# VHH binders against Uncharacterized protein AF_1994, part 23

Target 1, 207 residues: Uncharacterized protein AF_1994, of Archaeoglobus fulgidus (o28285)
Amino acid sequence: SVTVGHTTVYYTNVPDAKAEVLAGYLQEEFGFTSDTDILLSMSGNEYEVRIPSSYSSPSEVEESFKVYFALLASRVSEEVFFGSPVKLVLVTHQNDELFAVKNQYSFEKAGRVFVYFKGVDREQAFNLANYLESLVGENYDWDVIFEQSEGVYHVVPFVGINDASELTPEMENSYQSMATELEDVLGGDVVVHLVNFEGYEVAAFEG
Below, E stands for the ipSAE of ESMFold2; O stands for the ipSAE of OpenDDE; V2 stands for 0.75 times the mean of E and O plus 0.25 times the DockQ between their complexes.

## First folded at step 13 (VHH; framework vhh_8fcz_2)

Design m5 (from y4 with H99Q; at its last look DockQ between E and O 0.84; V2 from the best seeds 0.74)
Fold by ESMFold2, look of step 13:
Structure m5 (fold): chain B 207 residues (1-207), chain A 118 residues (1-118)
Amino acid sequence: as target 1 above (207 residues)
Amino acid sequence: QVQLVESGGGLVQPGGSLRLSCAASGRQFSYWHMNWVRQPPGKGLEWVSGISSSGGSTTYADSVEGRFTIIRDNDKKMVYLQMTSLKTEDTAVYYCARQWGSKTYDYEGQGTQVTVSS
């Protein structure tokens, strides 16, 4: 096993160095203050990471945490396992499975803007990340999904409003301008979809 | 790394008001349900109030409902507890905490002391 701070990774069929990187990554990500035992294994080409929690049943896991966990799976795949398939499993302290997710996206960043992308190349994702950082500055945490379907770029920033009733005219103008400007940045048709932290769309703006 | 820092406590007369603040760090904050818990003198922790990640759902212990309001600001990574009509029974150390399980709250700060006394 390998320990960084309060995070101990027990592993099988995985190199020592990768287990140590995972331990440090999860210690930094979760900031565990109590000793936490992570199980890491590999079967075929997929890494499985089992993370304990104090939830008692699957229905108690909040939708917003599931959204976060899914994004984390993509970051772990990219930053710890260099793009290899990853399954993250939330478990009880008795190792009973509560929720599992596999990485869905590649990952790129500029400052603290994180772009989770699929169906576009990394340079486009980097251009999007840089554009967004230019709007909010290097110290703003912003998670954004970026993908293409049917010839249209879909840019999906997570936002701090719950539903459309909280949308002000100033916000509408700002996101409409963003959608229009992104057509130049990305070189194609763009839709910006605002989603809340439970993953529900609250508004959309066509470029 | 994730950190939670409470402030805004103090000595207040019964019927008074206070606003507690909790400053958070880390991108994870916006995805977590957040809570206030308190520890009265000589007693264990009591849950006070909770707020969903988006801020769209709030819950309160019966003893504080109608007097306390929980608010969050995800852009500033802040949670607040607006307390009004304070009673001597509200005297406690107050902690903010992330939801981390069934009725399990992860707190790490020193808390902020609220003392309600004439």
Scores: ipSAE 0.622, ipTM 0.819, lowest interface PAE 1.4, mean pLDDT 91
Fold by OpenDDE, look of step 13:
Structure m5 (fold): chain B 207 residues (1-207), chain A 118 residues (1-118)
Amino acid sequence: as target 1 above (207 residues)
Amino acid sequence: QVQLVESGGGLVQPGGSLRLSCAASGRQFSYWHMNWVRQPPGKGLEWVSGISSSGGSTTYADSVEGRFTIIRDNDKKMVYLQMTSLKTEDTAVYYCARQWGSKTYDYEGQGTQVTVSS
């Protein structure tokens, strides 16, 4: 086992270095304040990371947490395991599965903007991240999903609105402009999808 | 690193009001269900109020229902607790806490002292 802060990673058939990096990563990510035991294993080419919680049943896990956990899987894959497949499993203290998710996206950063991308080049993801970084406040964290389908770029920022009625004219104009500008940045058709932190789309803007 | 910093506590008379603030760090804040919990003198931790990630859902302990209001600002990474009609039994150290299970919470702040006394 390896311990960083309050995070102890118990691992089997995984290099020591990976376990150590994971321990530090999760300690930083979650900021555990009590001793937390993480189980790390490898099956084939996939790393499995079991993270304990105080949830007692799957139905108690919030949708927003599931979204977060899914994004975390992609980040852990890229930043800890160098792009190897990862399965994150939220478990009870008795190691019963509550929620599991595999990494779906590659991951690219520009400052506080995190772009989770699939079906697009990393260069494009980087371009998107850089563009968005220029728009975001220096203390604001932004998660964005970036995909391409049928020649259209889909940019999906997570936002703190739950209904289209919450959009002000200023917000609408901003996101419309974003869609338009991104067509130049990315060199193709763009649709911006506003998604809340529970993963539901609340509005869309075409470039 | 995730940090939660509480403020806004103080000394008030019964029937008075206070507004607590919690400043959070970490990009995951917007995804977390957030809570206020409190520890009265000589007693264990008790849950006070909770708010969903979007702020669309709020819950309160029976002891504070109708008197306290929890709100959050994800853009500012803030959680607030507006307390009204304060009672002596509301005296406690109040903590901001992330949801990490059914009525279980993760917090690391120092809390803010609320004292209700005539």
Scores: ipSAE 0.796, ipTM 0.889, lowest interface PAE 0.5, mean pLDDT 94
ESMFold2 (binder alone), look of step 13: mean pLDDT 81; pTM 0.824

Design m6 (from y4 with Q28K; at its last look DockQ between E and O 0.57; V2 from the best seeds 0.00; counts 0 for: pae E 2.9 > 2)
Fold by ESMFold2, look of step 13:
Structure m6 (fold): chain B 207 residues (1-207), chain A 118 residues (1-118)
Amino acid sequence: as target 1 above (207 residues)
Amino acid sequence: QVQLVESGGGLVQPGGSLRLSCAASGRKFSYWHMNWVRQPPGKGLEWVSGISSSGGSTTYADSVEGRFTIIRDNDKKMVYLQMTSLKTEDTAVYYCARHWGSKTYDYEGQGTQVTVSS
C-alpha cells in the first residue's frame, strides 16, 4: 500500500507510482483529516477506484454530489491515468457499493476554469477556457461542460442559481452576450445552457 | 484544500438578533449540502440547520425553527445564519460544516461564539 497524508491506497495490478499519484490527488481533492483507505485495481483497460464514505445507503447520496463525482471521474482519468478509462465507486466503510460512475469527458483549464469536453478539439476547449477566464479572473472556480452535436456547440456552465425565477435581466443580458461572443470564439453556432449544481437546466441562450 | 471560516458572533441580549457568516473555499463547495452546528458550553455538537447545494431546500432543528434562517450564495461561496428572537439556550460556538454522510459533519474552522445573556 502507499500513503499520502491521511489517504492510503491499497492496489492490485497497478504500478506503485500510479498508486502514489492517486493517493496524493485524492488527499488534495478531499482533504481527508481521518485515515481513509482507497482500493485501486485494474481489470482489462479500466482502473477502478473505490472511495469510502459515511453514507449508509444509496438513497442518502445527494444528486449534487453525484454530479461532482462524475466530473471527478473525468479529472482522475486525465490527471492520474493519462486519459485511461476510470470507474469511481462510492462505498460504505464496509466496502458496499453506493454509487458508481465512469469518466465521460476530457478536460482543459485556464486558471480555475475547468472545461470538461467531448466531441470537440482540445484547442477549442482551451480557447473556451481562456475566454471564460478572461471574464471571471484566474481565481474563480467554474465548471463548464463543452460538447458538439449536429454542428452546434453546447456550452454548459454550472451556475449559482436554483431555477429560472432567480434570473435577473442583467444576468440574461450577460449570458446572451456570452452566447453571441462565443460564436466568434468557437467558429460556429452556440447554445449556452445554464445548469444548477444538481444538474438541472435553468435557462438556455442561443448565440 | 477546503477551508470554512465562521464570523459574526457576539454578545446579545435575549430577544436580540445576529447574522453569522461562513466563508468557504474550493470547487466542491457548490456541490455540497451545508449545515450549521453548535456546541453549547460543556456539551457536544448539535445540529442547527441545513441547506441544499442549490439553496432550494432548507431544514431546521425544532428548537430554532421560525427564529433562524439559513441562506447560501454559491457565487461568493458563503453560507449565512440569520438568528432572531435569541434565547440564553442559543449560547454556543457555531460552526458551518459540509455534510459527508449520515453521522459526520466536516468542519475545520474555529467557529464563532454567540453569547446570549442579560
Scores: ipSAE 0.403, ipTM 0.723, lowest interface PAE 2.9, mean pLDDT 89
Fold by OpenDDE, look of step 13:
Structure m6 (fold): chain B 207 residues (1-207), chain A 118 residues (1-118)
Amino acid sequence: as target 1 above (207 residues)
Amino acid sequence: QVQLVESGGGLVQPGGSLRLSCAASGRKFSYWHMNWVRQPPGKGLEWVSGISSSGGSTTYADSVEGRFTIIRDNDKKMVYLQMTSLKTEDTAVYYCARHWGSKTYDYEGQGTQVTVSS
């Protein structure tokens, strides 16, 4: 086992260095203030990380947490395991599975912008991140999903609105402009999808 | 590292009001279900109230239902607890906590003392 802060990683068939990096990463991510035991294992080429919680049943896990946890899986893959497949498993204190998710996206960061991309080049993801960096507030890490389908770039920022009625004219204009500008940045058709933190689309803007 | 800092506690008479504040650090606040918990003197931690990430859903312990109101500001990374009609049994150290479970939580901050006494 390896311990960083309050995070102890118990691991099997995983290099010590990986376990240590994971321990530090999760300690920083979650800010555990009490001793927390993480289980790290490897099956084939996939790392499994079991993270305990005080949830009693799967139904108690909020959708927003699931979204967060899914994005975390992609970040852990890239930042801890250098792009290797990762399965994050949320478990009870008795190690019963509550929620599990695999990394779906590659991850690219520019400042406070986190781009989770699939089906697009890392270079494009970086370009997107750089474009968005100047737009994001200083107190927020902006999570954005970035995909391409049938020649159209889909840019999916997570936003703090739950209904289209919450969009002000200013916001609408801003996101419309974003869609238009991104067409120049990315060199193709762009649709910006506003998604709330529960993963539901609120609005869309075509470039 | 993520920090939660509680404030707003104090000494009040029964029937009085207080507003607690919790300032969260980190940049993932909007994903977090936030809670208030409290530890009365000589007692264990008890859940008080919870609010969903969006603020659209709130829950309360039976003991505070109708008297306490939880609200959050995701832009400011704040969560508040408006307490009214305070009772002596509300005396406790109050903590804000991210949701890691059902209604049993580990608290992360130092808390704020609320004392209700005549």
Scores: ipSAE 0.425, ipTM 0.731, lowest interface PAE 0.9, mean pLDDT 91
ESMFold2 (binder alone), look of step 13: mean pLDDT 81; pTM 0.825

## First folded at step 14 (VHH; framework vhh_8fcz_2)

Design j1 (from m3 with H99Q; at its last look DockQ between E and O 0.77; V2 from the best seeds 0.76)
Fold by ESMFold2, look of step 14:
Structure j1 (fold): chain B 207 residues (1-207), chain A 118 residues (1-118)
Amino acid sequence: as target 1 above (207 residues)
Amino acid sequence: QVQLVESGGGLVQPGGSLRLSCAASGRQFYYWHMNWVRQPPGKGLEWVSGISSSGGSTTYADSVEGRFTIIRDNDKKMVYLQMTSLKTEDTAVYYCARQWGSKTYDYEGQGTQVTVSS
């Protein structure tokens, strides 16, 4: 096993150095203050990472945590395992499965703007990340999903409002301008979908 | 690394009001259900209130229901506890904390002291 801070990774079929990188990554990501035992294995070409929690049943895991966990799987795949397939499993202290997710996206960033992308070129994801960073600065935390469907680019920023009733005219104007500008940046038709942190769409703006 | 910093405590008379603040850092904050917990003098931690990541759902301990309001501002990465009709029994150090299990709350700050005394 290997330990970084309070995070200990027990592993099979994985190099020592890779387990150490994972331990450091999860220690930084979760900030564990109590000793936490992570199980890491590889079967075929997929890494499995089992993360214990104090949830008692699947129904107690919050929707926003599930959204977070899904995004984390993509970051772990890219940053720890160089894009390899990853399955993250949230478990009880008895190692009973509560929730599992596989990485669904590739990952790019500019500053602290994180772009999770699928079905688009990595260069376009990088252009999107840089554009968004130019708007908010290098120290603004922003998670954004970026996909293409039926010839349309879908840009999905997570936003801090719960539903459409919280939209102001200023927000509407800003996101409409963003949708329009992104058509030049990405070179095609764009829809910007605002989603809350539980993953539900609040509004959409066509470029 | 994630940080949570509490402020806004003080000395007030019974029946008074205070607003506590919690400043957070890191993107993880957006996805956390957040809570206030308190430690009265000589006692263990008590859960006070919780709020969902988007702010759409709030919960309260029976002892504070109707008197306290939990509020969240995700743009500023802030959580507040608006306290009214304060009682001497509300005297405690108050901490804000992330949800990390069914009844498990992680806090990292030094807390903020609330003292309700005539």
Scores: ipSAE 0.667, ipTM 0.844, lowest interface PAE 0.9, mean pLDDT 91
Fold by OpenDDE, look of step 14:
Structure j1 (fold): chain B 207 residues (1-207), chain A 118 residues (1-118)
Amino acid sequence: as target 1 above (207 residues)
Amino acid sequence: QVQLVESGGGLVQPGGSLRLSCAASGRQFYYWHMNWVRQPPGKGLEWVSGISSSGGSTTYADSVEGRFTIIRDNDKKMVYLQMTSLKTEDTAVYYCARQWGSKTYDYEGQGTQVTVSS
C-alpha cells in the first residue's frame, strides 16, 4: 500500500509509482479529511479504482455526481495512467458497488477549461480549449464535452441552468456568437449544446 | 484541494436576520450537492439545508423551514444561507458541507459562529 495524506491505495498487479500518483491525485481531487482506503487493481489492460463512500444504495447517488465521476474517469486515465483504460467504481464502506463508469473521453486542458473529447483530434480539442479559455473568467472552471458526428462538431459545455427559460437574451446572444465563432476556430459546422450538471441538454445553438 | 470557507456569522437579536456565505474552490463544486450544517453548543452536528448542483432543488430541516433560504451561485462558486426570524436555538457554528452519502456530510472549513441572543 501507499499513503498520501489521508488517502491509502491498496493495489495488486500495479506498479508502485502508479499507485502513488493515484493516491496523490485522489487526495487532491476529493480532499479526504479522514483515512480513506482506495482499492486499485488491474484486469487485462484496464485499471480499476474502487472509491469508498457513505452512500448506502445506488439510488442515493445524485445524477450530477455520476456526471462528475464519469469526467473524473477520463481525467484519471490521462493524468494518472497515461491514457490507459480506467474503471472508477463508487462503493459502500462494505465494498458494495454503487456506481461504475469507464473513461469515455480523451482529455485536454487550457487553464480552467477542460475538454473531454472523442472522435476529434487532440489539436482541435486544444484549439477549442484555448478559445474557451479566452472567454472564461479567472474564477470560473469549465468542463466541455467535444465530439464530432457526421461532419458536425458538437461542443457541450456544462452549465448551471436547468431550463431554457433561465437564459437571458444576452446569454442567448453570447452562446450563438460562440457557435458562429467556433466554426472559424474548428473549420467546420458547429452546434453548441448547453447541458446542466446532471447531464440534461437545456438548449442548443447552431453556428 | 477543494476548499470551503464560511463567513457572515455574528451576533443578532431574536427575530433578526443574517446571511452566511460559503466560498468554494475546485470544479468539483459544480457537481456536488451542497449543504449547510450546524453544531449547537454541546450538541452534535445537525443538517440545516441542502441544494442541488444546479440549484433547482432545495431542502430544509423542519426547524428552519420557512425561515432560512439556501442559494447557490455557480458562477462564483458560492453558497449562501439567508436566515430570517432567527431564534436563540439557531445559535451554532455553521458549516458549508459537501454531501457524501445518506445525510452524511464532509466539511473542512472552520465554520462561522452565529449567536442569537437578547
Scores: ipSAE 0.846, ipTM 0.933, lowest interface PAE 0.5, mean pLDDT 94
ESMFold2 (binder alone), look of step 14: mean pLDDT 80; pTM 0.815

Design j2 (from m3 with H99T; at its last fold request DockQ between E and O 0.73; V2 from the best seeds 0.74)
Fold by OpenDDE, look of step 14:
Structure j2 (fold): chain B 207 residues (1-207), chain A 118 residues (1-118)
Amino acid sequence: as target 1 above (207 residues)
Amino acid sequence: QVQLVESGGGLVQPGGSLRLSCAASGRQFYYWHMNWVRQPPGKGLEWVSGISSSGGSTTYADSVEGRFTIIRDNDKKMVYLQMTSLKTEDTAVYYCARTWGSKTYDYEGQGTQVTVSS
């Protein structure tokens, strides 16, 4: 085992260095203030990371947390395991599975903008991240899913809007402009999908 | 790491009002349900109120229901607790806390003191 802060990683068939990096990463990510035991193993070429929680049943796990956990899986893959497949498993203190997710995206970041991308080049993801970084408020963080389908770029920022009625004309204009500008940045057709932190699409803007 | 900094506490008379603020840091905040908890003198930590990540769902302890209102602003990474009709039994150190299932909390700030006294 390896311990960083309050995070102890117990691992099997994984290099010591990977376990140590994971321990530090999760300590930073979750900010554990009490001793927390993480289980790290490999199945084939996939890393499995079991993270204990105080949830007592799967139904208690919020949708927003599931979204978060999914994004985390992609980040852990890229930043801890250098792009290797990762399965994050949320478990009870008794090691019963509550929720599991595999990494779905590659990960790129520019400042406070994190881009989770699939089916697009890393360079495009980076361009997107940089563009959005220039727009984001000083104290605001953005997670954005970035995909391409049938020649159309889909840019999916997670936003704190839960209903279309919450969009002001100013906001609508801003996101419409964003979609239009992104067509120049990315060199193709763009649709911006506003998704709340629970994963529900609230609105869409075509470039 | 997610950091939480509480403020807004003070001394008030019974029946008075206070508004507590919690300033959060870390992108994790957007996805986590947030809570206010408090620790009365000589007592253990007790849950006060919770709010979903989107702010669409709020819950309250029976002892504060109808008197307290929890609000979050994800744009500013803030959580608030508007307290009205304060009672002496509301005296406590109040903490902003993230949920980690079953209304247990992994992280608390330093807290802010609320004292209700005539």
Scores: ipSAE 0.836, ipTM 0.933, lowest interface PAE 0.5, mean pLDDT 94
Fold by ESMFold2, look of step 15:
Structure j2 (fold): chain B 207 residues (1-207), chain A 118 residues (1-118)
Amino acid sequence: as target 1 above (207 residues)
Amino acid sequence: QVQLVESGGGLVQPGGSLRLSCAASGRQFYYWHMNWVRQPPGKGLEWVSGISSSGGSTTYADSVEGRFTIIRDNDKKMVYLQMTSLKTEDTAVYYCARTWGSKTYDYEGQGTQVTVSS
């Protein structure tokens, strides 16, 4: 096993160095202050990371945490395992499965803007990340999903409102302008979908 | 790296008001349900109030409902507890915490002391 801070990784069929990188990554990501035992294994080409929690049933896991966990799987795949397939499993202290996700996206960033992308070129994801950073600055944390479906680019920024009733005219104007400008940046038709932190769409803007 | 820092405590008279603040760092904050928990003198931790990640759902312990309001500002990564009609029984160290299990709350700050005394 290997320990960084309060995070200990127990591993099989994985090099010592990768287990240590994972331990450091999860310690930084979760900020564990109590000793936490992570199980890491590899079967075929997929890494499995089992993360314990004090939840007692699947229904107690918040929707926003599930969204976060899914994004984290993509970051762990890219930053710890160089793009390898990753399955993250949230478990009880008895190692019973509560929730599991596999990485679904590749990952690019500019400043603190994180772009999780699928079905588009990495260069386009880089262009999107830089465009968004130019709007909000280098110190703004922003998670954005970016994918293409049926010839249309879908840009999905996570936003800090709960539902459509919280949209202001200023927000509508800003996101409509963004949708229009992104058609030039990305070179095609764009829809911007605003999604709250529980993963529900609150508005959409066609470029 | 995740940090939670509480402030705004102090000495107030019964019936008074006080607003506690919690400053968070890291993008993880956006996805956490956040809570206030407190430790009265000589007693264990007790849960006070919670708020969902987008702020759409708030919950309160029976002992504080109607007197305390939890508020979240995701743009500033802040959680507040607006306390009114304070009672001597509200005297405690108050901590800001994320939900991490069944009635399980992770906190890391020093807390902020609230003392209600005449």
Scores: ipSAE 0.729, ipTM 0.872, lowest interface PAE 0.8, mean pLDDT 92
ESMFold2, look of step 14: ipSAE 0.714; ipTM 0.869
ESMFold2 (binder alone), look of step 14: mean pLDDT 81; pTM 0.822
ESMFold2 (binder alone), look of step 15: mean pLDDT 81; pTM 0.818
OpenDDE, look of step 15: ipSAE 0.831; ipTM 0.927
ESMFold2, fold request of step 16: ipSAE 0.664, 0.667, 0.653; ipTM 0.851, 0.850, 0.841
ESMFold2 (binder alone), fold request of step 16: mean pLDDT 80, 80, 81; pTM 0.813, 0.820, 0.825
OpenDDE, fold request of step 16: ipSAE 0.805, 0.804, 0.830; ipTM 0.918, 0.916, 0.931

Design j3 (from j1 with Y30F; at its last look DockQ between E and O 0.58; V2 from the best seeds 0.68)
Fold by OpenDDE, look of step 14:
Structure j3 (fold): chain B 207 residues (1-207), chain A 118 residues (1-118)
Amino acid sequence: as target 1 above (207 residues)
Amino acid sequence: QVQLVESGGGLVQPGGSLRLSCAASGRQFFYWHMNWVRQPPGKGLEWVSGISSSGGSTTYADSVEGRFTIIRDNDKKMVYLQMTSLKTEDTAVYYCARQWGSKTYDYEGQGTQVTVSS
């Protein structure tokens, strides 16, 4: 086992260095204030990370937390395991599975903007991240999913809006402008999908 | 690293009002259900109120229902607790927390002292 802060990683068939990096990463990510035991193992080429929680049943896990956990899987894959497949498993204190997710995206970041991308080049993801970083407020963080389908770039920022009625004309104009400008940045057709933190699409803007 | 900093506590008379603030750091905040908990003198922690990530759902302990209001501002990464009709039994250190009853995923700040006394 290896311990960083309050995070202890117990691992089997995994290099010591990976376990140590994971321990530090999760300590920083979750900010554990009490001793927390993480289980790290490998199945084939996939890393499995079991993270204990205070949830008692799967139904208690919020949809927004599931979204967060899914994004985390992609970040852990890229930043801890250098792109290797990762399965994150949320478990009870008794090690019963509550929620599991595999990494779905590659990960690129520019400052406070994190881009989770699939089916697009890393360079495009980086261009997107840089563009969005120029727009984001100094104290705001932005998670964005970035995909391409049938020649169209889909840019999916997570936003704190739950209903289209919450969009002001100013907001609508801003996101419409974003979609248009992104077509120049990315060199193709763009659709911006506003998705709330629970993973539901609220609105869409075509470039 | 995720941080939570509580403020706004003070001394008030019974029937008075007070507004607590929690300043959060870290992008995790956007996705987390947030809570207020409190620790009365000589007692353990008790849950006060919760709010979903979007702010669309709020819950309250029976002891504070109708008197307290929890709100959040994700743009500012803030959680608030508006307290009205305060009672002496509301005296406690108040904390902002991700999960109730666990330190996993939780960051325990210093809390803010609320004292209700005539």
Scores: ipSAE 0.725, ipTM 0.872, lowest interface PAE 0.5, mean pLDDT 93
Fold by ESMFold2, look of step 14:
Structure j3 (fold): chain B 207 residues (1-207), chain A 118 residues (1-118)
Amino acid sequence: as target 1 above (207 residues)
Amino acid sequence: QVQLVESGGGLVQPGGSLRLSCAASGRQFFYWHMNWVRQPPGKGLEWVSGISSSGGSTTYADSVEGRFTIIRDNDKKMVYLQMTSLKTEDTAVYYCARQWGSKTYDYEGQGTQVTVSS
């Protein structure tokens, strides 16, 4: 096993160095202050990471946590396992499965703007990340999903409003301008979908 | 690194008001249900109030409902607890905590002391 801070990774069929990187990554990500035991294994070409929690049943896991966990799986795949398939499993302290997710996206960043992408070129994802960082600065945390469907680029920033009634005219103008400018940046038709942290769309803007 | 820092406590008379603040860091904050919990003198932790990640759902312990309001500002990564009509039984150290289980709350700060003298 290997320990970084309060995070101990018990592992099979993986190199010591990768287990240590995972331990450090999860310690920083979750900020555990109590000793926490992570199980890491590899079967075939998939890494499985089992993370204990004090949830008692699957129905008690919040939708926003599931959104977070899915994004985390993509980051762990890219940053710890160099793009290899990853399954993250939320478990009870008895190691009973509560929720599982596999990485669905590739990942790019500029500053603290994180772009999770699928079905688009990595260069375009990097261009999107740089554009967004130019708007908000190097120290703004922003998670954005980016994919293409039926010839349209879909840019999905997570935003801090609950529903459409919270939109101001300034916000509407800013996101409409963003949608229009992104058509030049990405070279095609764009829709910007604002999504709250539970994963529900609250507004859309066609470029 | 994720961290939660509480402030705004103090000494107040019964019937008084206070607003507690919690400053968070890290993108993880956006996805957490956030809670206030408190520890009265010589007692264990007691849940006070919770708020969903989007701010669309709030919950309160029966003992504080109607007197306390939980508020969230995701752009500033802040959680607040507006307390009014304070009672001596509200005396406690108050902690801001992330949801990390069904009734399990993970807190990292020293908390902020609220003292309501009789």
Scores: ipSAE 0.712, ipTM 0.869, lowest interface PAE 0.9, mean pLDDT 91
ESMFold2 (binder alone), look of step 14: mean pLDDT 80; pTM 0.814

